# VH-VL binders against q0atu2, part 34

Target 1, 119 residues: q0atu2
Amino acid sequence: MLDKKARIRTSREYRNVFEKGKRLSGRFLIIYYVENALDNNRFGFITNKKIGMAVIRNRIKRQLRAIVREYQGQVKNKHDIVLVARAGIGKSSFEGMEKDYIAIMKKAGLFARNANKID

## First folded at step 1 (VH-VL)

Design j7 (framework fv_ivicentamab_arm2)
Fold by ESMFold2-Fast, scan of step 1:
Structure j7 (fold): chain C 119 residues (1-119), chain A 121 residues (1-121), chain B 110 residues (1-110)
Amino acid sequence: as target 1 above (119 residues)
Amino acid sequence: EVQLVESGGGLVQPGGSLRLSCAASGFTVSSNYMNWVRQAPGKGLEWVSIIYSGGSTDYASWAKGRFTISRDNSKNTLYLQMNSLRAEDTAVYYCAREGYDDYLESYFDLWGQGTLVTVSS
Amino acid sequence: AYDMTQSPSTLSASVGDRVTITCQASQSISSWLAWYQQKPGKAPKLLIHKASSLESGVPSRFKGSGSGTEFTLTISSLQPDDFATYYCQQYNSYSPDTYTFGGGTKVEIK
């Protein structure tokens, strides 16, 4: 699990990212992102009813949190980032979601490799 | 069998345009990070462009504004549109698929045979 | 902005020889380096990724080593099929516009 400090928790905080942030679309994910005034990154996750039943949405949400956690050390600091799952994500593999996350984060200029994560 | 086959290379004059195609079989281009890499005659390899699985693109600084990478998911085909061609763009152009190891995007695990583009007057 | 320096640019060797090719990065790339083999008129073929991970189907005489800024590809007993040009490639970039290849090493038979 992601630490509560690294989570976007309130509707007001989500709204701020949507209204002021940049948007970038991937195959299975859309990200909205904006610099924050904190010394840490925060992530939000949205899986809407278009994805499928609650069981599927909850699985996707858990998998996305796991992916974000795995790559936390590679994300440039001081950003609020909201991941919105696209309707097609329910048919993707874990690997497919992960590849899409990496691609979109690199394209957004938010990704840096962390040598310590490998060493 | 997984395979990439390039086509569309040829002779073109400076300032001209050319569109390269790369037909994929045995896998889906939209599920992968696809790249163009070129090699001038007798020279080394040089990265040109990428299209991410999500459809976003990036380019080498010298290619920005002149080259456009795209794909047609229904045809499982990758493209490179090259405009304002220069003599120094003369090269064999390869399409290449990125591999993953330990979930890090990275190296090129599959290459096409290449297609020669010659820019000359 | 990673510069990849490969040496030597060319070498002549006999079947059975031990061949070593070096690749140096201008900045630390951890273990994010691949090696490719290219035969005349052919596309490059992936040999090794993550500095030392041998691809399936690649003969065990090929070995990669190193981390940080210095890497080597060793062919322990050169075979006729090994006469080719070899390239290293770093993939420790924040953006693919920094995907860089070494200049290549041509291995020729004496």
Scores: ipSAE 0.007, ipTM 0.553, lowest interface PAE 12.7, mean pLDDT 84

Design j8 (framework fv_ivicentamab_arm2)
Fold by ESMFold2-Fast, scan of step 1:
Structure j8 (fold): chain C 119 residues (1-119), chain A 120 residues (1-120), chain B 110 residues (1-110)
Amino acid sequence: as target 1 above (119 residues)
Amino acid sequence: EVQLVESGGGLVQPGGSLRLSCAASGFTVSSNYMNWVRQAPGKGLEWVSIIYSGGSTDYASWAKGRFTISRDNSKNTLYLQMNSLRAEDTAVYYCARDYSEEFYDYFDYWGQGTLVTVSS
Amino acid sequence: AYDMTQSPSTLSASVGDRVTITCQASQSISSWLAWYQQKPGKAPKLLIHKASSLESGVPSRFKGSGSGTEFTLTISSLQPDDFATYYCQQYNSYSPDTYTFGGGTKVEIK
């Protein structure tokens, strides 16, 4: 679970990211991202009915939050980032989602360092 | 009243370039997702490109590197720059507004189309 | 990604006939399908979204049904204004790379 100050919470805040942000597509994820005027990063998550049943959508959303939290320290500060799950994500493994997230964030230039969770 | 008016189509030789325009009224282009969709004579509809409200873009795989979607917010106009044109690019090109409420991606308004003919 | 197969490609009918057009997706798209009508020399017009939701101003003789991989558009009592080409379109993906239209069905006079 992410801390509440690291979450994009309102429809207006989501709209701001979509209206002003850049877009980048991965295998299972699309990210929309924009620099913010805050001192921290905020993340939003979209898993709509196109993905599948509520049980599947809730599982995916929790797994994405866990991945984002794990790699939070590598993300360049002062960005609002929305992760949109693509239809095929329901058949992906946790590891597959994690690898896609790392790849897309590196491609976007949003990682301050290489992701390495063990040294 | 929402209206989309296309222009810029015409005859061009293979390898040539052409720029299409789509003038919008009744809404703001920069506040919407905008698309180009084409249709070869006697054939079906084929999606070409999108520009999102934030200004980012995506393309059909066959269009990447040859076509560029853009907009001019001051003129409320959408553009499609087409380079390295081929005979198979011959089609009517439509601009279309994307109905985007949490990414419900169907097209609620279309322009009347502009014909592009690529022929020697 | 998705293949959208539409059948028949051409359909001959008379005024008053019941007409059914089928659209098949290569994998499940839930209910995320739209239907468009196109008359010669004109742009497509949205008829139905979310498989069965009729657009404002579209006559009630048009019905959409189906979910998953099998979808139908039915015109219960064909009128002269209904002779046109019809297209289905899937919008199950957030990626524009997967916008896919069916091949179209031309409804013509017998």
Scores: ipSAE 0.007, ipTM 0.536, lowest interface PAE 13.1, mean pLDDT 83

Design j9 (framework fv_ivicentamab_arm2)
Fold by ESMFold2-Fast, scan of step 1:
Structure j9 (fold): chain C 119 residues (1-119), chain A 121 residues (1-121), chain B 110 residues (1-110)
Amino acid sequence: as target 1 above (119 residues)
Amino acid sequence: EVQLVESGGGLVQPGGSLRLSCAASGFTVSSNYMNWVRQAPGKGLEWVSIIYSGGSTDYASWAKGRFTISRDNSKNTLYLQMNSLRAEDTAVYYCARGDDYWEYSEGFDYWGQGTLVTVSS
Amino acid sequence: AYDMTQSPSTLSASVGDRVTITCQASQSISSWLAWYQQKPGKAPKLLIHKASSLESGVPSRFKGSGSGTEFTLTISSLQPDDFATYYCQQYNSYSPDTYTFGGGTKVEIK
């Protein structure tokens, strides 16, 4: 579970990331990301209806939060990051989503070299 | 099916108070950003207030201090408390569903039928 | 707070006509603009979000375009069901005045 400080919580904050942020696509995920003026990172999650029914979307959202929580120590500080699930994510395993997240964050240059996985 | 049903409108004297309700069905109010929008007779739409999924609120500058948006999750109902009412507050008041914190959705995709508030003696 | 200026305030048109409605923001709102249709006695209906994204079930004759401060809604071939009032709405703003509607454009039978 991410604490309240680490969540993007308002439509304003989501819009800011989409408007001003950079975009990178992975296999199952798209990330939008921008530097913030805070002392911490914040994450947002989007699972649109193209993925499937609410049960599937809610499962994917919970799994993505767990992945983000697990790797939060590796993310460069002072960023707002929104994860958008692509239509094909419903066919992925937890491990597949995790690998895609790591790959896309590395491509974005958002993983710090000296950070460690949080268990 | 998603439905929003408003109630509580009526005739009220200047300086009076009124509380509007918006009963939601087919979805959970706390999972969405909920809005009040008003429309004076024969005039355009005017945004009033929002309550975000997390419970934070925002208001039109003219509504701050007089109007309060709230919700009761156990009743799945949205409210607008209106105080110090003026003749210029006469309008049809709509509740509208906005962004979904479990799933991002843009724009107001569902609206209630509206409830008429008339401020007059 | 943003001023949203919509033009024209009214227009008369015939079935089959191409109709264009303009919305201007006093400051850049990027693409954070929605379009709504309102028929007499009814609540508004969302047509387009993020300037150009058509809502499910909305006919393809409706198109939104623009970014920054200038936006248009075009109806390529007006149908009887399209006689209504149309509103643009910005949602780029922050508290206070998170949303602002344009003044509306009434599309009437010629």
Scores: ipSAE 0.006, ipTM 0.556, lowest interface PAE 11.9, mean pLDDT 84

Design k0 (framework fv_ivicentamab_arm2)
Fold by OpenDDE, second read of step 2:
Structure k0 (fold): chain C 119 residues (1-119), chain A 120 residues (1-120), chain B 110 residues (1-110)
Amino acid sequence: as target 1 above (119 residues)
Amino acid sequence: EVQLVESGGGLVQPGGSLRLSCAASGFTVSDNYMNWVRQAPGKGLEWVSIIYSGGSTDYASWAKGRFTISRDNSKNTLYLQMNSLRAEDTAVYYCARGYDWYESSYFDLWGQGTLVTVSS
Amino acid sequence: AYDMTQSPSTLSASVGDRVTITCQASQSIDSWLAWYQQKPGKAPKLLIHKASSLESGVPSRFKGSGSGTEFTLTISSLQPDDFATYYCQQYDSYSGEAYTFGGGTKVEIK
C-alpha cells in the first residue's frame, strides 16, 4: 500500500493537479502531473462509473496502485500525479495496464534516467 | 486571439529536405500538444507527428526516421524537419493544436497550411 | 492501426435535406471521436468532439452521436454553407498512429 504521504487525498489537491498540471492520454489511462513543493511524489487515482460497478472500480484501483508501487522508485521526485482510468480499462489485463502506464509515464518524462529496466 | 501560421513549404526534389515552421500566437506551444497533419491534393487528412507538452514526440509509422518534430520555446514556434522526401509526401502540411481531456482528444486550432511539392 | 471507415465517400444533397455520415472504427474507441468540416482551400474546422459535444458557434443542425465503434454525424437540414468535406477522427496511443482520420465525406450539391 502506498504511504499516506504519497497519496493525493483532498479535492483541493486533485483540483490543483488538474488546473495547473500537464496531461497525457494512453489507451487505458490519462495522467495529470504537476511539480510539487514536497520531497516526495503523491499519487491520485480516479475511476468513474463508466468503468463499471463499484467492485470493478475498486479492482482497477487496486491494480493501478500495485503498478504505481512497482515503479514508484523510478519516478522523478517532487510530482503530484493523478491517474484517471479510461472507460476501456475494465476489459484490459493487468499487463496491459502496466504497459500503458509505462508508456505514458515515459512520454511524460517522469521516469528517472536510470529506469532502463522498464525498457 | 490565438492562431497558427505555417511557413517553409515549397518545391523540392525527391531525396531532398525541407523544414517547416509553425508560429503560434496567443498561447504557449510548450504548454500544449502540437501536431502536424498533412493532406495530399484531393485526398484526406493524415496525421504526421506530435510533440507533447512534456517534450516527448511521436510519429506516424510511415514518418518515423524521415520526419522530426521539434519546437523552440523562445520563439514559440513548432517545426517539422522532413528528410528523404518522396513524391507521395506532396501535400499541404498543417500544424494543429491538440486538446486532450477525458474522453476527448482532438485538434481545436489549425493553421492555414503550407504546400510542399516533391517533384523532379 | 485502428481503421476508420467513413461512409459515404461522396454525398449529393439539396438544401433542406437531412444528411447522415457514418464513421466506423475497427475497435472500440468509446466516445473519443471528433468531427471536422473542411472547405476547399481551408483548414479543417472542429465541429464536434467527444462524439456528441458541439463546439461553440456550430449550428445546432449538426449532431454527433454514437459510441464504441459506430458513430454518425447528422445535419438535420442542409444549408448552403454546409457543402464541404467532413472527417471523423479518433485517438489511440497504441494504434501505430496516435490519430486516425476517416476517409472523408464530400457533401456536394445535387
Scores: ipSAE 0.158, ipTM 0.786, lowest interface PAE 3.1, mean pLDDT 91
Fold by ESMFold2-Fast, scan of step 1:
Structure k0 (fold): chain C 119 residues (1-119), chain A 120 residues (1-120), chain B 110 residues (1-110)
Amino acid sequence: as target 1 above (119 residues)
Amino acid sequence: EVQLVESGGGLVQPGGSLRLSCAASGFTVSDNYMNWVRQAPGKGLEWVSIIYSGGSTDYASWAKGRFTISRDNSKNTLYLQMNSLRAEDTAVYYCARGYDWYESSYFDLWGQGTLVTVSS
Amino acid sequence: AYDMTQSPSTLSASVGDRVTITCQASQSIDSWLAWYQQKPGKAPKLLIHKASSLESGVPSRFKGSGSGTEFTLTISSLQPDDFATYYCQQYDSYSGEAYTFGGGTKVEIK
């Protein structure tokens, strides 16, 4: 889904986001985010067993990547952002996850101009 | 109980392919950073590959293009597909878990290892 | 690649000795270093993570210290079960390598 340069890959990069970043909780998502020294944004995704079976977790991870990609252009540059799915996300619709993501990113101040238009 | 059990090692000729398996019990592979680490006879440990909880992968520079790490969540099993094998790939291959990587990405659980011998 | 250098490669010691093993990183890795013990024919066993955090069940005679580029593993009052090969491992990917190991230090009976 996302270009490889837009993915958080190393343990060090995830660690920096969790330890040095800010945390914001939504209904179905938690984001951890920190400004990076790169020219682009990078995203990480975590779905753990509290969410449900592997099939459900994999579906959610795919849907979250699709949502992030759709709104990639709205995100303020130079941030590392990790999305952690909360236990209740398995009961959410795609639209519910999308709305939660938009709400959290706006609250974090990470959405640029025109980010508030949903259709 | 929590365990990792490797299988699939054996004798293979240079240029051949081999797939290793690592069956996990007592925890879920997709919730963890899963790794392959190898050790040539009489030599030190060498990291091979990782699959992150999110499904992204990384490889040692020498493994890129020849080795592929994957998992089957329905079987709770980790795999290492090895292609274009060379004599230098002869080693015991361990699967290893990186648990609670939020604060630390180290190997807290290891399998017993499976021997891969690349020789004619 | 991201180099991890261990010294010495081998050392001979007697039961009761104090043993020190050094691990040097080619670039700063903060405190993101683990130590492992490996006995012949066995898988490695985690001893220490985050440079100095002892794993549960590991005897207190094992001590890790250091930060940045220089780290040490000290075994006070060496016991018969401690004759093994020890490895350091970085997990702070400055060079893009997730988990580089040192070359190992074999602690042999004198």
Scores: ipSAE 0.000, ipTM 0.525, lowest interface PAE 13.3, mean pLDDT 83

Design k1 (framework fv_ivicentamab_arm2)
Fold by OpenDDE, second read of step 2:
Structure k1 (fold): chain C 119 residues (1-119), chain A 120 residues (1-120), chain B 110 residues (1-110)
Amino acid sequence: as target 1 above (119 residues)
Amino acid sequence: EVQLVESGGGLVQPGGSLRLSCAASGFTVSDNYMNWVRQAPGKGLEWVSIIYSGGSTDYASWAKGRFTISRDNSKNTLYLQMNSLRAEDTAVYYCARDYSEYFTGAFDIWGQGTLVTVSS
Amino acid sequence: AYDMTQSPSTLSASVGDRVTITCQASQSIDSWLAWYQQKPGKAPKLLIHKASSLESGVPSRFKGSGSGTEFTLTISSLQPDDFATYYCQQYDSYSGEAYTFGGGTKVEIK
């Protein structure tokens, strides 16, 4: 996971994002995002048993963390963002997952103007 | 100059414990994906563990419960705590960096390795 | 666990020969495949990442190709300095582990 200050950790924090945030669905991911009052972004990750066994869910989380880390410097500040893995993500390629993330984040308008690692 | 230097290897009896260190220079450990990779004598490479820049950790299935990866940011040093050691854990242990800013999924920086020998 | 099959295990060749090493993943890893060179008593050296991207300082005679489940490392003209053991390594395997190495290929002098 990301640095502690960059993580959504409490149920209350997750609830706030789910209740007050906007929702966008991609092919493999659903994102919930809301502005926060902090100087940094926070990310949360949700995987459920529909994705597969624990080893698969852990793999997916690892992959999502890698993707988020890769692009975190290009995300607009002051947002809480929760990534929810959809059932089909277990059979997706990493690149497919990454493309889905990028597409959803673009649609959400969460990338900064000067983002240079986005295809 | 960017480099990693492992230390702490040696001879240990089965069931024993050992802590390896990996001192980094030229870059910050806490900003990168740091890994341990081992190589048994005359054998191939085997991934052991990773600690992400955020502090989360992950392990090979066989390593879970016996190995613990950690770091000291003030010392810019990576560690591997090894418990309940077995003969099959005998290997050269490398620390290696996976650059997190531009993700490649590959290890671009390696230490020279430190030998751990588990025998009675 | 999912497999990373590297072949051949040993390869005898002469200077100037074209050498090909293959790596097969049990599941698609897109292009997340790296190649390393290791000499006796030394740490591995990264040659190629993302299947085909050469690391800085690596001679152009080394070429990586492939995607999905099939990958190859080619040395167009083997040089004396190239006798070593080579490993492929995947990221994002479906095995549940972040990284997995191939079994290695020892390139030795004929």
Scores: ipSAE 0.012, ipTM 0.631, lowest interface PAE 9.1, mean pLDDT 91
Fold by ESMFold2-Fast, scan of step 1:
Structure k1 (fold): chain C 119 residues (1-119), chain A 120 residues (1-120), chain B 110 residues (1-110)
Amino acid sequence: as target 1 above (119 residues)
Amino acid sequence: EVQLVESGGGLVQPGGSLRLSCAASGFTVSDNYMNWVRQAPGKGLEWVSIIYSGGSTDYASWAKGRFTISRDNSKNTLYLQMNSLRAEDTAVYYCARDYSEYFTGAFDIWGQGTLVTVSS
Amino acid sequence: AYDMTQSPSTLSASVGDRVTITCQASQSIDSWLAWYQQKPGKAPKLLIHKASSLESGVPSRFKGSGSGTEFTLTISSLQPDDFATYYCQQYDSYSGEAYTFGGGTKVEIK
């Protein structure tokens, strides 16, 4: 799970990312991202009804949080990032979502290649 | 109007180094994802490298360790540093702008290319 | 990285002909495919992105279609300006580090 301080918590904070941030689309995910004035990264997650029933949306949200947590150390510091699941994500595997996340974060310039070291 | 102008190509000996430049006008390179693509004489297109708007880079597997993509934001110029050059690196090198953050991988603006010839 | 195979390598056509070029990916790339036109001595020009989205300023006679592993570029009524080499290119997010071009299809006059 992500720490509370690593989560985007309020509607105002989400709106700030949407209004001021850049947008990048992947196969199953869209990210909105903006540099923040904090000491850390914050993540938000949006799974809308087009994805499917609540049980599917909750699974997707859980899996996205796990992916973000796993790759947290590779994300360039001081960014607010919102992940929006696209309608087709419900048919994706965990591995498919993970690869899409990695690809879009690299394209956004948000990944540091050597951040995930042995230590 | 948007334009990319390449320079720095020429004849270089095997094992030598060369740095290519790509000057942009009409847009800012640091706001876009920029690529290098090459084409050997009479052959097809081959992707070389990308630099993302945030400064992160990716390379074709054969280019890793020999080629380095970079930019100078004050000069609005993209570079490709090529080391340990081989005959197989002989090609026209193009710089190209990624379509946008939303359609990365499609290249909407290309330079005219600069020829690199690796021979003795 | 996904291998991209274009066919035919060369085709001969006359002005007014309907020309179809095929591009096959070794694995599914969804719709993450672009088409380019290249004339001798010149840089490639983007025609179509995301398999079927026509680039601004490109004539409507150019049409892209397909998804997954099979894609086509169709020129409905070939014009003199269309004799060129055409390339497809995948940019599937799953391929990550590599963008792969097809081998090219040269459209030449009959």
Scores: ipSAE 0.007, ipTM 0.562, lowest interface PAE 10.1, mean pLDDT 84

Design k10 (framework fv_ivicentamab_arm2)
Fold by ESMFold2-Fast, scan of step 1:
Structure k10 (fold): chain C 119 residues (1-119), chain A 120 residues (1-120), chain B 110 residues (1-110)
Amino acid sequence: as target 1 above (119 residues)
Amino acid sequence: EVQLVESGGGLVQPGGSLRLSCAASGFTVSDNYMNWVRQAPGKGLEWVSIIYSGGSTDYASWAKGRFTISRDNSKNTLYLQMNSLRAEDTAVYYCARGDYTYEFSGFDYWGQGTLVTVSS
Amino acid sequence: AYDMTQSPSTLSASVGDRVTITCQASQSIDSWLAWYQQKPGKAPKLLIHKASSLESGVPSRFKGSGSGTEFTLTISSLQPDDFATYYCQQYDSYSGEAYTFGGGTKVEIK
C-alpha cells in the first residue's frame, strides 16, 4: 500500500523506466530503475499471467507493495523503479521475496547506507 | 490499421551511401520502439538498429559508425542512413515496430521490405 | 555475448506431425525470447513473446517453452500453412547485442 505520489500509474511512465532505465535480475524479481526529476521515489509493479490466476497475482502485488513500503526509507531519493515479478514468485515465501528485493536493491546501489538512522 | 512501408532501396556502388525510409500509418512512431532488420538473399534475419520511444538509439556492433537510425515525428517516418556500403550489406531491409506496453512483447508489425544491392 | 543457435537448420515433416525447433542462447536471457514465422516472399510474423506467450490470432498448435539458455518452439499437428522458416530472437539486452536472431529453421512439408 503506497501513497499515490509514490506510484507509477501510466503506461507512458512505465515505458520511460523501461526505455531509459537500467535492468537488474534477482531470483524472483527483476527491477528497472532510472533517476527522476521529482522530490520522491515512485514504484511500479508488474505481475503477468504466468504467475497464476488474478487472486495470486493480486496477493503478490500486495506483498511487494508492503515490502517496498517497509524499505522505502532506505532507497536513494529521486528514482522511478519498476518491479517485475518472475513466474516462480508465486511459490516464494514473503521472506523469500523480501530477501530478493533487498539483495537486488543493494546490488543496484539504490540502498543508502545508514538510511535507517534518524538525524 | 497499422502499416509500415519501406522505400529508398536500390543499386549502389561499394563505398556509396543510401537513405531508407519507413512510412508509418495507424500509430505514432515516437510512441513506440522502431527497428531496422535486414535479410541477405536466402539468408537469415539480422538486427541492425533501434530507436526507442524517447529517441535514444542502439546499433549492432558491425553497424556502428556506418549506419544511423532516426525519425521525423512530423512525417511519422523512420529512417536509416547507410554510409560506406559494402557488398555484404546487400539485403532486404525491413522496418519493424517493437510494441511496448507493461512488458516488451517483440516486433509485432513489419513492413514489406526494401531491397538494397551493393555491387560494382 | 548473445549468440543464438537454432537447430535443426532444415526440417522435413508430414502434415499432422509434431515439429520441435530448438534455440540456444550463449548466456542466460531469462525468458526474453520471441519466435517468428516467415513465409516465402513475406515479412516475418510474431508468434510468441516472452518465451511462451502466444500472440493473439496465432493458432494454439504453436507452443513456446524454456528459460535461461534453452528454448523450444513446438508445432503440434503440422498444417500446410506452417510451411515457413522460423526464427528465435533474444531481447534481454538494451545494448548493441539487443534483439539477436537465431539462424532460422526451415520447415519443409512433404
Scores: ipSAE 0.009, ipTM 0.546, lowest interface PAE 13.3, mean pLDDT 83
Fold by OpenDDE, second read of step 2:
Structure k10 (fold): chain C 119 residues (1-119), chain A 120 residues (1-120), chain B 110 residues (1-110)
Amino acid sequence: as target 1 above (119 residues)
Amino acid sequence: EVQLVESGGGLVQPGGSLRLSCAASGFTVSDNYMNWVRQAPGKGLEWVSIIYSGGSTDYASWAKGRFTISRDNSKNTLYLQMNSLRAEDTAVYYCARGDYTYEFSGFDYWGQGTLVTVSS
Amino acid sequence: AYDMTQSPSTLSASVGDRVTITCQASQSIDSWLAWYQQKPGKAPKLLIHKASSLESGVPSRFKGSGSGTEFTLTISSLQPDDFATYYCQQYDSYSGEAYTFGGGTKVEIK
């Protein structure tokens, strides 16, 4: 589980990211990201009914949180990042999802230069 | 009523610079994602740049380094600074509003466009 | 950026005809596709977003369908007001270059 302080939790916080942040699309994910005024990163996760049934959506969220936790130490500081699951993610493997996350985060320039788990 | 009105187009020599304006009414530019799209004579639509509501910007690969999108919140106006202009930059330039939500919903409002002609 | 191939480039049809325009993406974009109508000397008009959602005020004879890599705009019965150029637009790019437009389809009188 992500630390409580590392999570975007309120509608206002989500809106801020969508309104002020940049957007980048991957195969399975869309990320919205913006700098924050905190000393930590915060992550948000969005799945909609097009992904599938609630059990599927919950599984996807759990998998995305696991991926984010795995690489959070390599993400540049002071960012709010929202992950939006795309429709096809329900049929993706965990590895595919992880690969997509890494790719899109790299493209967004959100990984630190010395990150070594993303090659 | 939502309205976008472009201006600033005209004739310019190769290597020259030009700044386009897009005056918005009926909504707040700084609360929306705003885009520039161009269309060469007799050709298709080509996306140029976006400014997010937060002020971050992005560009087409070919536009990077030469084009700069900006806005003046006090004037509710969008701008496109174009430098080092080339003949192939000749086009009608449109400003367009869109993509405020996390789902792409298209560009719902467009200006009438302003013509930029780059020629010796 | 993902490639967007729109076909045909030109289409000749008569009033009352069923017209079909296709856009093909080089990779899956799910339903992240919009359709526009443009008349000479005018700005584009948004017709459909999210592949199949009709914009307010757009006649029901316009229909968007498809997902993934293949998308279609259908005009069930062409009207005089429908002669124009149509464009598809995607938002999905690993390269980060968003909002790629198709090449356009000119629907003209036969």
Scores: ipSAE 0.017, ipTM 0.706, lowest interface PAE 6.8, mean pLDDT 90

